# VH-VL binders against q9c0h5r722to879, part 32

Target 1, 158 residues: q9c0h5r722to879
Amino acid sequence: WSSESIKKPMIVTSDRHVKKEACELFKLIQMYMGDRRAKADPLHVALEVATKGWSVQGLRDELYIQLCRQTTENFRLESLARGWELMAICLAFFPPTPKFHSYLEGYIYRHMDPVNDTKGVAISTYAKYCYHKLQKAALTGAKKGLKKPNVEEIRHAK
Key: E = the ipSAE of ESMFold2; O = the ipSAE of OpenDDE; V2 = 0.75 times the mean of E and O plus 0.25 times the DockQ between their complexes.

## First folded at step 20 (VH-VL; framework fv_anetumab)

Design f4 (at its last look DockQ between E and O 0.62; V2 from the best seeds 0.00; counts 0 for: pae E 3.2 > 2)
Fold by ESMFold2, look of step 20:
Formats: structure tokens, sequence, C-alpha cells
Structure f4 (fold): chain C 158 residues (1-158), chain A 121 residues (1-121), chain B 111 residues (1-111)
């Protein structure tokens, strides 16, 4: 977890557009989680995050790594819950690449154990939901990834 | 016990319709892909299509698109494979299989016992 | 287009080790760990023996092992037993819209 901005993406890339978008994406994730001030309501912040991941296919693995970072050792319980919620929302619209799938699957699986639950936050419940979303998304992915997100779909994904 | 139980063998004539079933038990049916796999007599395995039972989303192998219909009734943990007009070339063993949580990319970990479909005059 | 190639048959004597190959492309076998192996006895449904190249499901003997090199995956059966006589299929994820492919199958005969 970090309350700070990032200066470079977590995945090594030479693409300047991806580098810039990764830094902006991290700010949006922080805004949704309540770790950065936002003028937009959470629904529209989630829409922007989901739209960026859907539109910029090279950003998808970076998005999920940033979510893993922000849900690891995050002691702000509301922020932690919203981080897992945002992961579930994004998995409704697009999967990670097959190369990254194993990492994300393992991350989610490790959090499915109720031992990880914190007072007032049932992390294992969020993780179980994300796990099943990931499994579905992996085999629906490429064709569904052309469907533009909208506010009703974001509400449904929650 | 985790299992998939398929409907019994069928003997049909060309032009008849048919719907065979695959019932899951011992696990949460709605959270696993179900695949249908064909095996013609003396031949190998061919995947036909997959379904996500919770919302009935389907994907078909190109070889079988438009040739069969895959559906599910999640309320009774059952998936179906259906033909509107059988051909003699549809004679085969048909399996349903669950795609494993170990890997969604094609690891079929639980198989039904198979349904033999014979289509002849 | 894409296809997984297996030998039509292999044979071995009890106690020996044998290897069954499964050759595809970099997009199907080489770049990812989504190769799986199934055993099928006559008249019975297939059984998953190896998944993700080299992992064994619970209850599968450690005599069965898997590996890959380049675009070829391999199933190795050590200490052959009469019960190992069966057809063996590999499968893999494809990077195309077809999603999956099975190999043509290999008949293992235990002499």
Amino acid sequence: as target 1 above (158 residues)
Amino acid sequence: QVELVQSGAEVKKPGESLKISCKGSGYDFNYYWIAWVRQAPGKGLEWMGIIWPSDSYTRYSPSFEGQVTISADKSISTAYLQWSSLKASDTAMYYCARISLYRTYGAFDIWGQGTLVTVSS
Amino acid sequence: DIALTQPASVSGSPGQSITISCTGTSSDVGSYNYVHWYQQHPGKAPKLMIYDVSKRPSGVSNRFSGSKSGNTASLTISGLQAEDEADYYCSSYTSSDTLFVFGGGTKLTVL
C-alpha cells in the first residue's frame, strides 16, 4: 500500500504512453479507494478506471498489479475494502493477459482464507468473489473486451 | 462427492431432435465452466463448446457453431447439448466436463460418464 | 492452422519408463503453462492426469510426470504397469478464437 504518487509503472515498459497512463491510473485507484481526494463521485471514478483498462489493453496487467499493491499491507480498512471492490469491478469487464493470470490468481487465492479477515472487513469474501470473476473473465475476455463500460454495468458489478 | 451425471444412451433416426443433459452435484455448479466434448467411434476428443451456467454465456468451437445448442438451467445444476436435426455423422460419445479452478484455460478436471448417441435408419 | 501432434502409439514393458510427446506452437505450448494430459481407458471417460504442464491432481500417482521444452510437452510414465495401458491425450489453450485444442491421442500398450 502507498499514499504517494508513483513516478513510473510497476511493469517495465518502453512505451511512453503506457508509462504516463500508468501513473494517472494509480491516482484514479487512490481516488476510488479514498486515499486521494477526488471531485467526482466513486461511481464515475470506477467508470474511468474500468474504461481505461478496457480501452488500453496494454494497461490491464499494470492495473491489476497496482490493485494488488494497494490491497497489500493496507491498514485503512475502508480503503482496503474499496480496493477489493474495484478489482471485482474491473474483472467484470476485462481479464489480465494469460501471462499475468497465474500471478493474479495466486494473489486472490491467498486472500480467500478467512484468517486474512480484518475486524469489519471480510477480505476472504471479496477474494472469493474476485476469484470466480477472474475464472469467468479469462474465457470470455477478448470479445467482451470491446464492450464499453457504462454506469449501469458498474453498479451491477458491485 | 463431486460428479457430473449424464442422461442415458440415445438411438435416433436422421432428422430427429435430441437434447441430452449433464447434472452436476457436490460443488457450486454456477461458478465453473461446463464443456461439451465429442468422441466419434474410434476417434479422438474434440471440444464443442463451453457455458458459464450462472448467466448462460456460451462460446462454441468454430467446427460446431450453428450445429448444436448449449444451454443450462442453473436452478437444477444442469447443462444441456441439443440438436434440432440429427445426422448420421452425429453418432458419437458425448461427454460433459468441468473446467478446473486450477486453470480456466482448458484443464477439464471432472468428466461425466458419457452419453452414446447413435443415429441410424 | 493450430494442431497438437502426438505419436499414434507407444509401447513399453512393465517397469520401464516411457514418454509421450505433444508438439504445438509457441502460442499454444511454448509461451504458456496451459498444457494438460488425460488418460482414457476403453469405454470410460477421460481422467485428468497432469495440468499446467507438470502438476498432478490429488490421487494421481507420482509415476506420472510432465515437462516441456520449446513447443513440445511431454508426459513421462515411470515404472510401467498393466493398468497404464490406455489412450493419452494432451490439450492446450490456443491464442486464437478457437480457445482449445486436443492432440490426436496416443495408444499406450504395455507388453
Scores: ipSAE 0.375, ipTM 0.770, lowest interface PAE 3.2, mean pLDDT 85
Fold by OpenDDE, look of step 20:
Structure f4 (fold): chain C 158 residues (1-158), chain A 121 residues (1-121), chain B 111 residues (1-111)
Amino acid sequence: as target 1 above (158 residues)
Amino acid sequence: QVELVQSGAEVKKPGESLKISCKGSGYDFNYYWIAWVRQAPGKGLEWMGIIWPSDSYTRYSPSFEGQVTISADKSISTAYLQWSSLKASDTAMYYCARISLYRTYGAFDIWGQGTLVTVSS
Amino acid sequence: DIALTQPASVSGSPGQSITISCTGTSSDVGSYNYVHWYQQHPGKAPKLMIYDVSKRPSGVSNRFSGSKSGNTASLTISGLQAEDEADYYCSSYTSSDTLFVFGGGTKLTVL
C-alpha cells in the first residue's frame, strides 16, 4: 500500500498510452479506496476505473497489480475493503490476461484464509468472492459489445 | 473424491429429444466450469461448450451453437446437455469435464465416464 | 480457423522414447503456454497427462513430459511401456470464440 502516487507503470510495458494512463488509473484507485480526494462519487470513480480497464486491454494487468499493491499491507480497513470491492467490480467486466491470471489468482487465494480477517473487515470473504469472479471471468472474457460499462452494472458487480 | 458421474447410455430415433446429465461431487460444483466434449465413433475429441453452474452462464463452440443446449442445476450439482431433435450424426460418446483454472489455464482435469448416445432409425 | 495438427500414429518399442507433436496453425495457439495433453485408452475417458505445456498433474508418471518450440508442442514418453498404448490428444485454450480446440489425436502403438 502506498499513499503516494506512482510515477510509472508497475508492469513492464512499451505502450505509451498504458504508461500515461497507469498513473491516472492509480489515482482513481486511490480515490475509490478513500486514500485520495475523490473528484466524484465512489460509483462514478469505479465506473471510470472499470471503463479504463475494459476499453484498454493493455491496462488490465496494470490495474490488477495496482489493486494488489493497494490491498497489501494496508492498515486502513475501510480503504482495504474498498480495494477488494473494486477488484470484484473490475472482475465483473474483464479478466486479467492469461499470463497474469496465475499471479492474480495466487494473490487472491492467499487472502482467502480467515487468519487474515480483522474485526472490522472480513478480507477472506472478499477474496473468496473475487476468486470465484476471477475463475468465471477467465473464460467469460471481457464484457462484450460496444456499450461501455454503466453505473447500474457497477452496482450489481459489488 | 472429486468426480463427475454421467447418466447412462441412450438409444434414440431421429427427431426425438434427449437430455443427458453430469453430476459433480467432492468439490464446489458451482464454481468450476463444466465442459461438454463430443467424440464420434472412431473420431477425435470435439469441444462443444461450457457452463458456469453458479449462474448458468454458457458459451458454445460455433459448431454447436444452436444445435444443443447446455444447462445446469446448481442445487444438485448437475450439468445437462440436451437436444430438441436428434440426428443420426449425433451418435457419439459425450463427456463432461471440469475445467481447472487453478495453476492451470483451461485444462480439463476431471472427466466423466462418458454417455454413449446412439441415434438410429 | 484454429487447428492443432498431430500425427495420426506413432509407434515404439518398450523402453524407447517417443515424441508426439502438436502444431498450431494459428499464431495465437502457439503464443500461449496453454497446451494440454490427454491420454485415452480404448473405451475410457480421456485423462489429463500434461497441462500448460510441461506441467505434470499429481499421479502422472514422470515418464511423460511436455515441451514447446515455436508453434509446436511436444509430448515425450520415455521408457515406453505397453500400458502407454493409447490415443493422445493435445488441446489448447484460445482467445477466440472457439475457446478450446483439440488436435486430431495420435494413436500410439507399443510394438
Scores: ipSAE 0.823, ipTM 0.920, lowest interface PAE 0.6, mean pLDDT 94
ESMFold2 (binder alone), look of step 20: mean pLDDT 92; pTM 0.941

Design f5 (at its last look DockQ between E and O 0.87; V2 from the best seeds 0.82)
Fold by ESMFold2, look of step 20:
Structure f5 (fold): chain C 158 residues (1-158), chain A 121 residues (1-121), chain B 111 residues (1-111)
Amino acid sequence: as target 1 above (158 residues)
Amino acid sequence: QVELVQSGAEVKKPGESLKISCKGSGYDFTYYWIAWVRQAPGKGLEWMGIIWPSDSYTRYSPSFEGQVTISADKSISTAYLQWSSLKASDTAMYYCARISFYRTYGAFDIWGQGTLVTVSS
Amino acid sequence: DIALTQPASVSGSPGQSITISCTGTSSDVGSYNYVHWYQQHPGKAPKLMIYDVSKRPSGVSNRFSGSKSGNTASLTISGLQAEDEADYYCSSYTSSDTLFVFGGGTKLTVL
């Protein structure tokens, strides 16, 4: 977990657009989780995160590793819960790449054991939900259609 | 103890309908994709389609789109393959299989015993 | 229109080692380590023998091994036995809308 900004992506890439977007993405994730001040309400922040991952294929794995980072050793209970919620939301719209699947699957699976639950946050319940979404997304792929995610779809993805 | 058990062999005439079943046991049926795979006599394996039993989302191989219907009833851990009008060319062995993404990517790790469908006059 | 190419048949004598090839493209076998091998005895359902190129499920003999190089995956069976006589299929994930591709199958005959 970090409260600080980042200046380069978690995943090494040569795509300069992806590099720039990775730093903006981290700010949005922090905003959704309540670790960074936001002008927009949480629902619209989640929409922006999901839209970036849906529209920019090269950003998807970075998005998920940033969520893993922000849910690891995160002792802020509401932030931790919001991080897992955001992961579940994003998994409703797009999977990680097949090459990253095993990393994310292992991360989520490790958190499905109730021994990882913390005071007031049932991480195992969130992780089970994310796992189910991940397994479906592997063969559904990114949400088909030519339209970006919208607010109603974000609400239903929870 | 993890297994898929299919309905018994069928002998049918062209034009008849048919629905065959695949029942899962020993695991949470809603956490895995189920595939239907066709094998014509003396031929190889052909993927027909898949279903996510939790919400019945389906995808079909282009060769089988519109030719069959795949469905599931998660309350009894059962997937189905259905024809509205059988043809002689539908004579084949039909397998259901579980697709795993647990510590693997797309392995068909559990197979039903198969349902032989024979379509002739 | 993706295809995995396998030889139609291979044969070997008991005790010999035999290799079955599975050739795809850079968009499936070449890009992913998600190649799987299935054994099918006559009248029986396929059985997963190797997954993710080289991993063996529990209960599968260590006489079975897998590898890949470039766009070609290989199943190797050492110490051939009569019960190894079967059809063998490879499969691979693809990045296309076809999702999965099976090879055409290889009939292994033990002489």
Scores: ipSAE 0.665, ipTM 0.852, lowest interface PAE 1.0, mean pLDDT 87
Fold by OpenDDE, look of step 20:
Structure f5 (fold): chain C 158 residues (1-158), chain A 121 residues (1-121), chain B 111 residues (1-111)
Amino acid sequence: as target 1 above (158 residues)
Amino acid sequence: QVELVQSGAEVKKPGESLKISCKGSGYDFTYYWIAWVRQAPGKGLEWMGIIWPSDSYTRYSPSFEGQVTISADKSISTAYLQWSSLKASDTAMYYCARISFYRTYGAFDIWGQGTLVTVSS
Amino acid sequence: DIALTQPASVSGSPGQSITISCTGTSSDVGSYNYVHWYQQHPGKAPKLMIYDVSKRPSGVSNRFSGSKSGNTASLTISGLQAEDEADYYCSSYTSSDTLFVFGGGTKLTVL
């Protein structure tokens, strides 16, 4: 977890668009998690995050690794919960790349143990939910069609 | 023990409907995809479709889209494959299989024993 | 059209090593390390022998190994035994509408 912004993508990429969007994406993640002042209500912030990941395939793995970062050693319980919530939301719209699947799966799986639960936040419950969504998303793929994610879909993805 | 158990052999006539079953045990049925695979006599394996038992989300191979229906009842950990009107060409062995994405990507790690469907006039 | 091509048949003597190839016709299939191998004895259901090109499930003999070079995945069986006589199928996940593809199968005969 970091309170600071990232200066470069966390993944190795040559895609200039991904490089450009990665830092902004991280800020949005921080906004949703409550670690940064939000420019909009959380639901709309989540929509923006999900839309970015949905529309830009190269940004998906970056998105998930950023979420992993922000949910690791995060002592802000509300922030932590929201990070996992955001992960679940994103998994409803798109999976990570097959190459990144194993990493994300491993990360989620490690957090499924109730030993990781803290007072007030059942991380294991979030993780199990994300695990389930990840497994499904692997074969459903990204949301199909030309219609972008909407607020109602975000709400249902929680 | 993790296993998939399929319903027994079927002998049908053309035009008849049929629904065969695949029951999972030993694991959480709602956390794994179920695939159906056809094998015509003396032929190879052919992927038909998949289902996510948790919400019954399905995808079909283009070759089988509209030809069969895959469904599931998660309350009894059972997946189904059904025909509304059988053809002689539907004669084959049908397998269900669990698809794993745990430390693998898309491997069919558990197979049912198969259901032989014979369609003849 | 995504397809996996296997030789129709291979043969070997006990103790020998044989290799079965699986070649993807699409670059998409070759780009992923999601090739799996299944063994099928007559009248039996397929059994997963190798997953993700080279990984071996628990309980599968170490005589079975997998590799990949370019668009061709290979299953190698060392120390061939009579019990290895079976049909072998490669398969792959694809990102296309056809999510899964099987090879045509290879009949292995132990002489």
Scores: ipSAE 0.926, ipTM 0.955, lowest interface PAE 0.5, mean pLDDT 94
ESMFold2 (binder alone), look of step 20: mean pLDDT 92; pTM 0.942

## First folded at step 21 (VH-VL; framework fv_anetumab)

Design g1 (at its last read DockQ between E and O 0.91; V2 from the best seeds 0.86)
Fold by OpenDDE, fold request of step 25:
Structure g1 (fold): chain C 158 residues (1-158), chain A 121 residues (1-121), chain B 111 residues (1-111)
Amino acid sequence: as target 1 above (158 residues)
Amino acid sequence: QVELVQSGAEVKKPGESLKISCKGSGYDFTYYWIAWVRQAPGKGLEWMGIIWPSDSYTRYSPSFQGQVTISADKSISTAYLQWSSLKASDTAMYYCARISLYRTYGAFDIWGQGTLVTVSS
Amino acid sequence: DIALTQPASVSGSPGQSITISCTGTSSDIGSYNYVHWYQQHPGKAPKLMIYDVSKRPSGVSNRFSGSKSGNTASLTISGLQAEDEADYYCTSYTSSDTLFVFGGGTKLTVL
């Protein structure tokens, strides 16, 4: 977990667009998690995050690794819960790349252990939910069609 | 242990409808995709489609899209494959299989014993 | 559409080592390490023997191994035994609408 912004993508990439969007994406994640002042309500912030990941395939793994970062050693319980929630939301619209699947799966799986639960947050419950969504998303693929994610879909993805 | 058990052999005529089943046990049926695979006599394996039993979301191979219907009843851990109107060319062995995504991507790690479907006049 | 190519048949004597090839494209085998191998005895369901190119499920003999180079995956069976006589199929995940594609299968005869 970091309270500071990132200055470069967490995953090495040569894609200029991904490089440009990665830092902004991280800020949005921080906004949703409550670690940064938000410019919009949480649902709209989540929508923006989901839309970025949905529309830019090269940004998906970056998105998930950023979420992993922000949910690791995060002692802000509300922030932590929201990070996992955002992960679940994103998984409703797109999976990570097949190459990144095992990493994300392993990360989620490790957090399914109740030993990770705190007094304020049942991380294992969030993780189990994300695990289920990941398994589905893997073969579902990204949301089909030309219609972008919407707020209603975000609500249902929680 | 973990297993998939399919319904028995079927002998049908062209034009008849058919629904065969695949029941899972020994694991949480709602956490794994189920695939259907066709094997015509003396031929190889053909992927037909998949279903997510939790909400019955399906994907089909382009070759089988509109030709068959895959469904599931999670309450009894069962997946189904059905035809509205059988053809002689549908004669084949049909397998269901569990798809593992744990530390892999798409391995069919558990197979049913197969259901032989014979369609002849 | 997408297809994986296997030799129709291979043969070997007991104790020998044989290799079965599975050739795809840069969009499937060339892109992923998600090639899996299945063994099928006559009248039986397929059995997973190798997954992810070279990983072996529990209970599968260490005589079975897998590798990949470029767009071609290979299944090697060492120390051939009579029980190894079967059909072998490779499969690969694809990012297309055909999520899974099988090879044509290879008949292994133990002489």
Scores: ipSAE 0.937, ipTM 0.963, lowest interface PAE 0.5, mean pLDDT 96
Fold by ESMFold2, look of step 22:
Structure g1 (fold): chain C 158 residues (1-158), chain A 121 residues (1-121), chain B 111 residues (1-111)
Amino acid sequence: as target 1 above (158 residues)
Amino acid sequence: QVELVQSGAEVKKPGESLKISCKGSGYDFTYYWIAWVRQAPGKGLEWMGIIWPSDSYTRYSPSFQGQVTISADKSISTAYLQWSSLKASDTAMYYCARISLYRTYGAFDIWGQGTLVTVSS
Amino acid sequence: DIALTQPASVSGSPGQSITISCTGTSSDIGSYNYVHWYQQHPGKAPKLMIYDVSKRPSGVSNRFSGSKSGNTASLTISGLQAEDEADYYCTSYTSSDTLFVFGGGTKLTVL
């Protein structure tokens, strides 16, 4: 977990556009989780995150590894819960790449054990929900034939 | 034990309808995709389509789109393959299989015993 | 169009090693490690023997091994036994609307 900005993506890239988008994505994730000031309400922040991952295929694995980072060793319970919630929201719209699937699947699976639960946050329940979403998303692919994510779809995904 | 049990062999005439079943047990049926796989006499395996039983979302192989209907009833852990009007060319062995995405990507790790469908006059 | 090419048949004597190849028409095998192998005896359902190129499910003999080089996956059976006589299919994940492709199958005959 970090409260600070990042200066480069978690996944190595030489693409300057991807580097910039990864840094902006991290800020949006922090805003949704309550770790960075946001003027927009959480629902619209989640919409922007989901829209970036849906529209930019090259950013999907980066998005998920950033979520893994922000849910690891995160002792701010509301932030932690929002991080897992955001992961579930994104998995309703797009999977990671097949190459990243095993890493994300393993990360989520490890958190399904109730020993990970904390007072006030049932991490295993969030992880089970994310796991179910991941398994469906893997063979569904990104939502096809749909317009970009909208507010009502974000509400449904929560 | 984790298993898939299919309905029994069928002998049908052209033009008849048919719905065959695949029942899962020993695991949470809603956490895995179910595939249907066709094997014509003396031929190889070809996948027909997949279903996510939790919400009945379906994807079909391009070769089988519009040819069959795949459905599920999660309350009884059962998937179905259905024809509205059988043809003699539908004579084949039909398998259901569980698709695993647990520490793998797309392995058909559990297979039903098969349902032989014979369509003849 | 994506296809997996297998030899129609292979044969070997008891105790020998044999290898069955599976070559893709696209880079999917080369790009992804999601090649799986199934054994099918006559009148029986297929059984998963190797997944993710080289991994064995519980209960599968270590005489079965898998590998990949470029766009070709290989199944190797060492110490060939009469019970190994069967049809063998490879499959691969594809990134296309096809999702999965099955090879045409290889009939293994133990002499």
Scores: ipSAE 0.777, ipTM 0.898, lowest interface PAE 0.6, mean pLDDT 88
ESMFold2, look of step 21: ipSAE 0.712; ipTM 0.871
ESMFold2 (binder alone), look of step 21: mean pLDDT 91; pTM 0.932
OpenDDE, look of step 21: ipSAE 0.923; ipTM 0.955
ESMFold2 (binder alone), look of step 22: mean pLDDT 91; pTM 0.930
OpenDDE, look of step 22: ipSAE 0.916; ipTM 0.952
ESMFold2, fold request of step 25: ipSAE 0.756, 0.744, 0.745; ipTM 0.890, 0.881, 0.886
ESMFold2 (binder alone), fold request of step 25: mean pLDDT 91, 91, 91; pTM 0.929, 0.930, 0.930
OpenDDE, fold request of step 25: ipSAE 0.936, 0.937; ipTM 0.963, 0.963
ESMFold2, last read: ipSAE 0.758, 0.754, 0.146; ipTM 0.892, 0.891, 0.682
ESMFold2 (binder alone), last read: mean pLDDT 91, 91, 91; pTM 0.933, 0.930, 0.932
OpenDDE, last read: ipSAE 0.936, 0.933, 0.935; ipTM 0.963, 0.960, 0.961

Design g2 (at its last look DockQ between E and O 0.71; V2 from the best seeds 0.00; counts 0 for: pae E 3.6 > 2)
Fold by OpenDDE, look of step 21:
Structure g2 (fold): chain C 158 residues (1-158), chain A 121 residues (1-121), chain B 111 residues (1-111)
Amino acid sequence: as target 1 above (158 residues)
Amino acid sequence: QVELVQSGAEVKKPGESLKISCKGSGYDFTYYWIAWVRQAPGKGLEWMGIIWPSDSYTRYSPSFEGQVTISADKSISTAYLQWSSLKASDTAMYYCARISLYRTYGAFDIWGQGTLVTVSS
Amino acid sequence: DIALTQPASVSGSPGQSITISCTGTSSDIGSYNYVHWYQQHPGKAPKLMIYDVSKRPSGVSNRFSGSKSGNTASLTISGLQAEDEADYYCTSYTSSDTLFVFGGGTKLTVL
């Protein structure tokens, strides 16, 4: 977890668009988690995050690794919960690339152990939910069609 | 023990409908995709489609889309493959298989024993 | 129908090593390390022998190994035994509407 912005993508990439969007994406993630001042209500921030990941394939793995970062050693319980919630939301719209699947799966799986739960946040419950969504999303693929994610879909994905 | 058990052999005539089943046991049926695979006599394996039993989301191979229907009843850990109108060319062995996405991507790690479907006049 | 390319048949004597090739495209084998191999004895269901190009499930003999180069995956069986006589199929995840594609199968005969 970091309270500071990132200066470059967490995953090495040659894609200029991904490089440009990665830092902005991280800010949005921080906004949703409550670690940064939000420019909009949480649902709309989540929508923007989900839309970016949905529309830019090269940004998906970056998105998930950023969420892994922000849910690792995060002692802000509300922030932590929102991070996992956002992960679940994103998984409703797109999976990571097949190459990144094992990493994300492993990360989620490790957090499914109740030993990691705190009095304020049942991380294992969030992780189990995300695990199930990841397994489905892997073969479902990204949301189909030309219609972008909407607020109602975001609300339902929570 | 993790296993998939399929329904018995079927002998049908062209034009008849058919629904065969695949029941899972020994694991949480709602956490794994189920695939159906066709094998015509003396031929190779053909992927037909998949289903997510938790909500019955399906994807089909283009070759089989519209030709068959895949469904599931998660309450009894069972997946189904059905035809509305069988053809002689549907004669084949049909397998269901569990798809693993745990520490792999798309491996069919558990197979049913197969259901032989014979369609003849 | 889309299929991966395998030799129709291969043969070997007991104790020998044989290799079965599986050739795809840049959209399947060439793009991912998710090639899997299945063994099928007559009248039996397929059995997973190798997954993710080179990994063995529990209980599978270490005589079975897998590799990949470019768009071609290979299954190698060392120390060939009579029980190895079977059909072998490769499969791969694909980036197309056909999520999974099988090879045409290879009949292995032990002489």
Scores: ipSAE 0.915, ipTM 0.951, lowest interface PAE 0.5, mean pLDDT 95
Fold by ESMFold2, look of step 21:
Structure g2 (fold): chain C 158 residues (1-158), chain A 121 residues (1-121), chain B 111 residues (1-111)
Amino acid sequence: as target 1 above (158 residues)
Amino acid sequence: QVELVQSGAEVKKPGESLKISCKGSGYDFTYYWIAWVRQAPGKGLEWMGIIWPSDSYTRYSPSFEGQVTISADKSISTAYLQWSSLKASDTAMYYCARISLYRTYGAFDIWGQGTLVTVSS
Amino acid sequence: DIALTQPASVSGSPGQSITISCTGTSSDIGSYNYVHWYQQHPGKAPKLMIYDVSKRPSGVSNRFSGSKSGNTASLTISGLQAEDEADYYCTSYTSSDTLFVFGGGTKLTVL
């Protein structure tokens, strides 16, 4: 977990557009999680994150790695819960690449054990939901015509 | 202990309907895609389509879109392949298989024993 | 567009090593496409022998190995035995709209 901005993407790339987009994506993730001030409501921030991940294919793995970073050793419980929620939201719209599938799956799987639960944050429940979404998304592919998140999708992530 | 068990061989006539089944046991059926694979006599394997049993979302191979219906009943851990009107060219062995993305990177890691469908007048 | 080409047949004598090739088009086999191999004895269901180019499932003999170079994957069987006589299929799993591609199969005859 970090409260600071990043200056470089977590995945090495030579694409200048991807580098810039990765840094902006991290800010949006922080905004959704409540770790950075936001002008927009959380639903609009989540929509922007999902839209960027869908539209900029080179960012999908970076997006998921940033979410893993922000949910690892994150002791701000509301932020932690929102990080997992955002992961579940994104997995409803696009998968990671096949190459990075095993990394994300392993991360989610490790959190499915109830020993990871904290007071008021059922991490294992979020992780189980993310796992199910990840497996389906891998063979469904990215959705054509990105759909905005809705209240029921957010409620299911809890 | 993990297995897929298919329904028995079928002998049908052209124009008849048919629904064959594939029942999973020894694992959580809703956590894996199920594929249907066709093998015409003396020919190779062709995938037909896949289903996500949790919500019955299906995706068909382009060669089989519109020709068969894939469905599932997750309450009894069973997937189905069905025809509304069989043709003689539907004579083949039909397999179901489980797809494992975690352990085998999208391989078909568990196969049913097969269901021979013979369509003759 | 996407296709996997295998020889129709190969043969070998007991104790020899034999290699079955599987050649794809420009994107069928490569850094981001998983290649799997299945063995099918007559009248039986296929069995997964090699996944992700070179990985072997538990219970599969170490006589079976896999590799790739460029757009060609290879299945190698060392110490050939009579029970290895079967049909062998390579497949590719991709994120493309085709999703799965099956090779035409190779009949291995043990002389």
Scores: ipSAE 0.286, ipTM 0.729, lowest interface PAE 3.6, mean pLDDT 84
ESMFold2 (binder alone), look of step 21: mean pLDDT 91; pTM 0.933

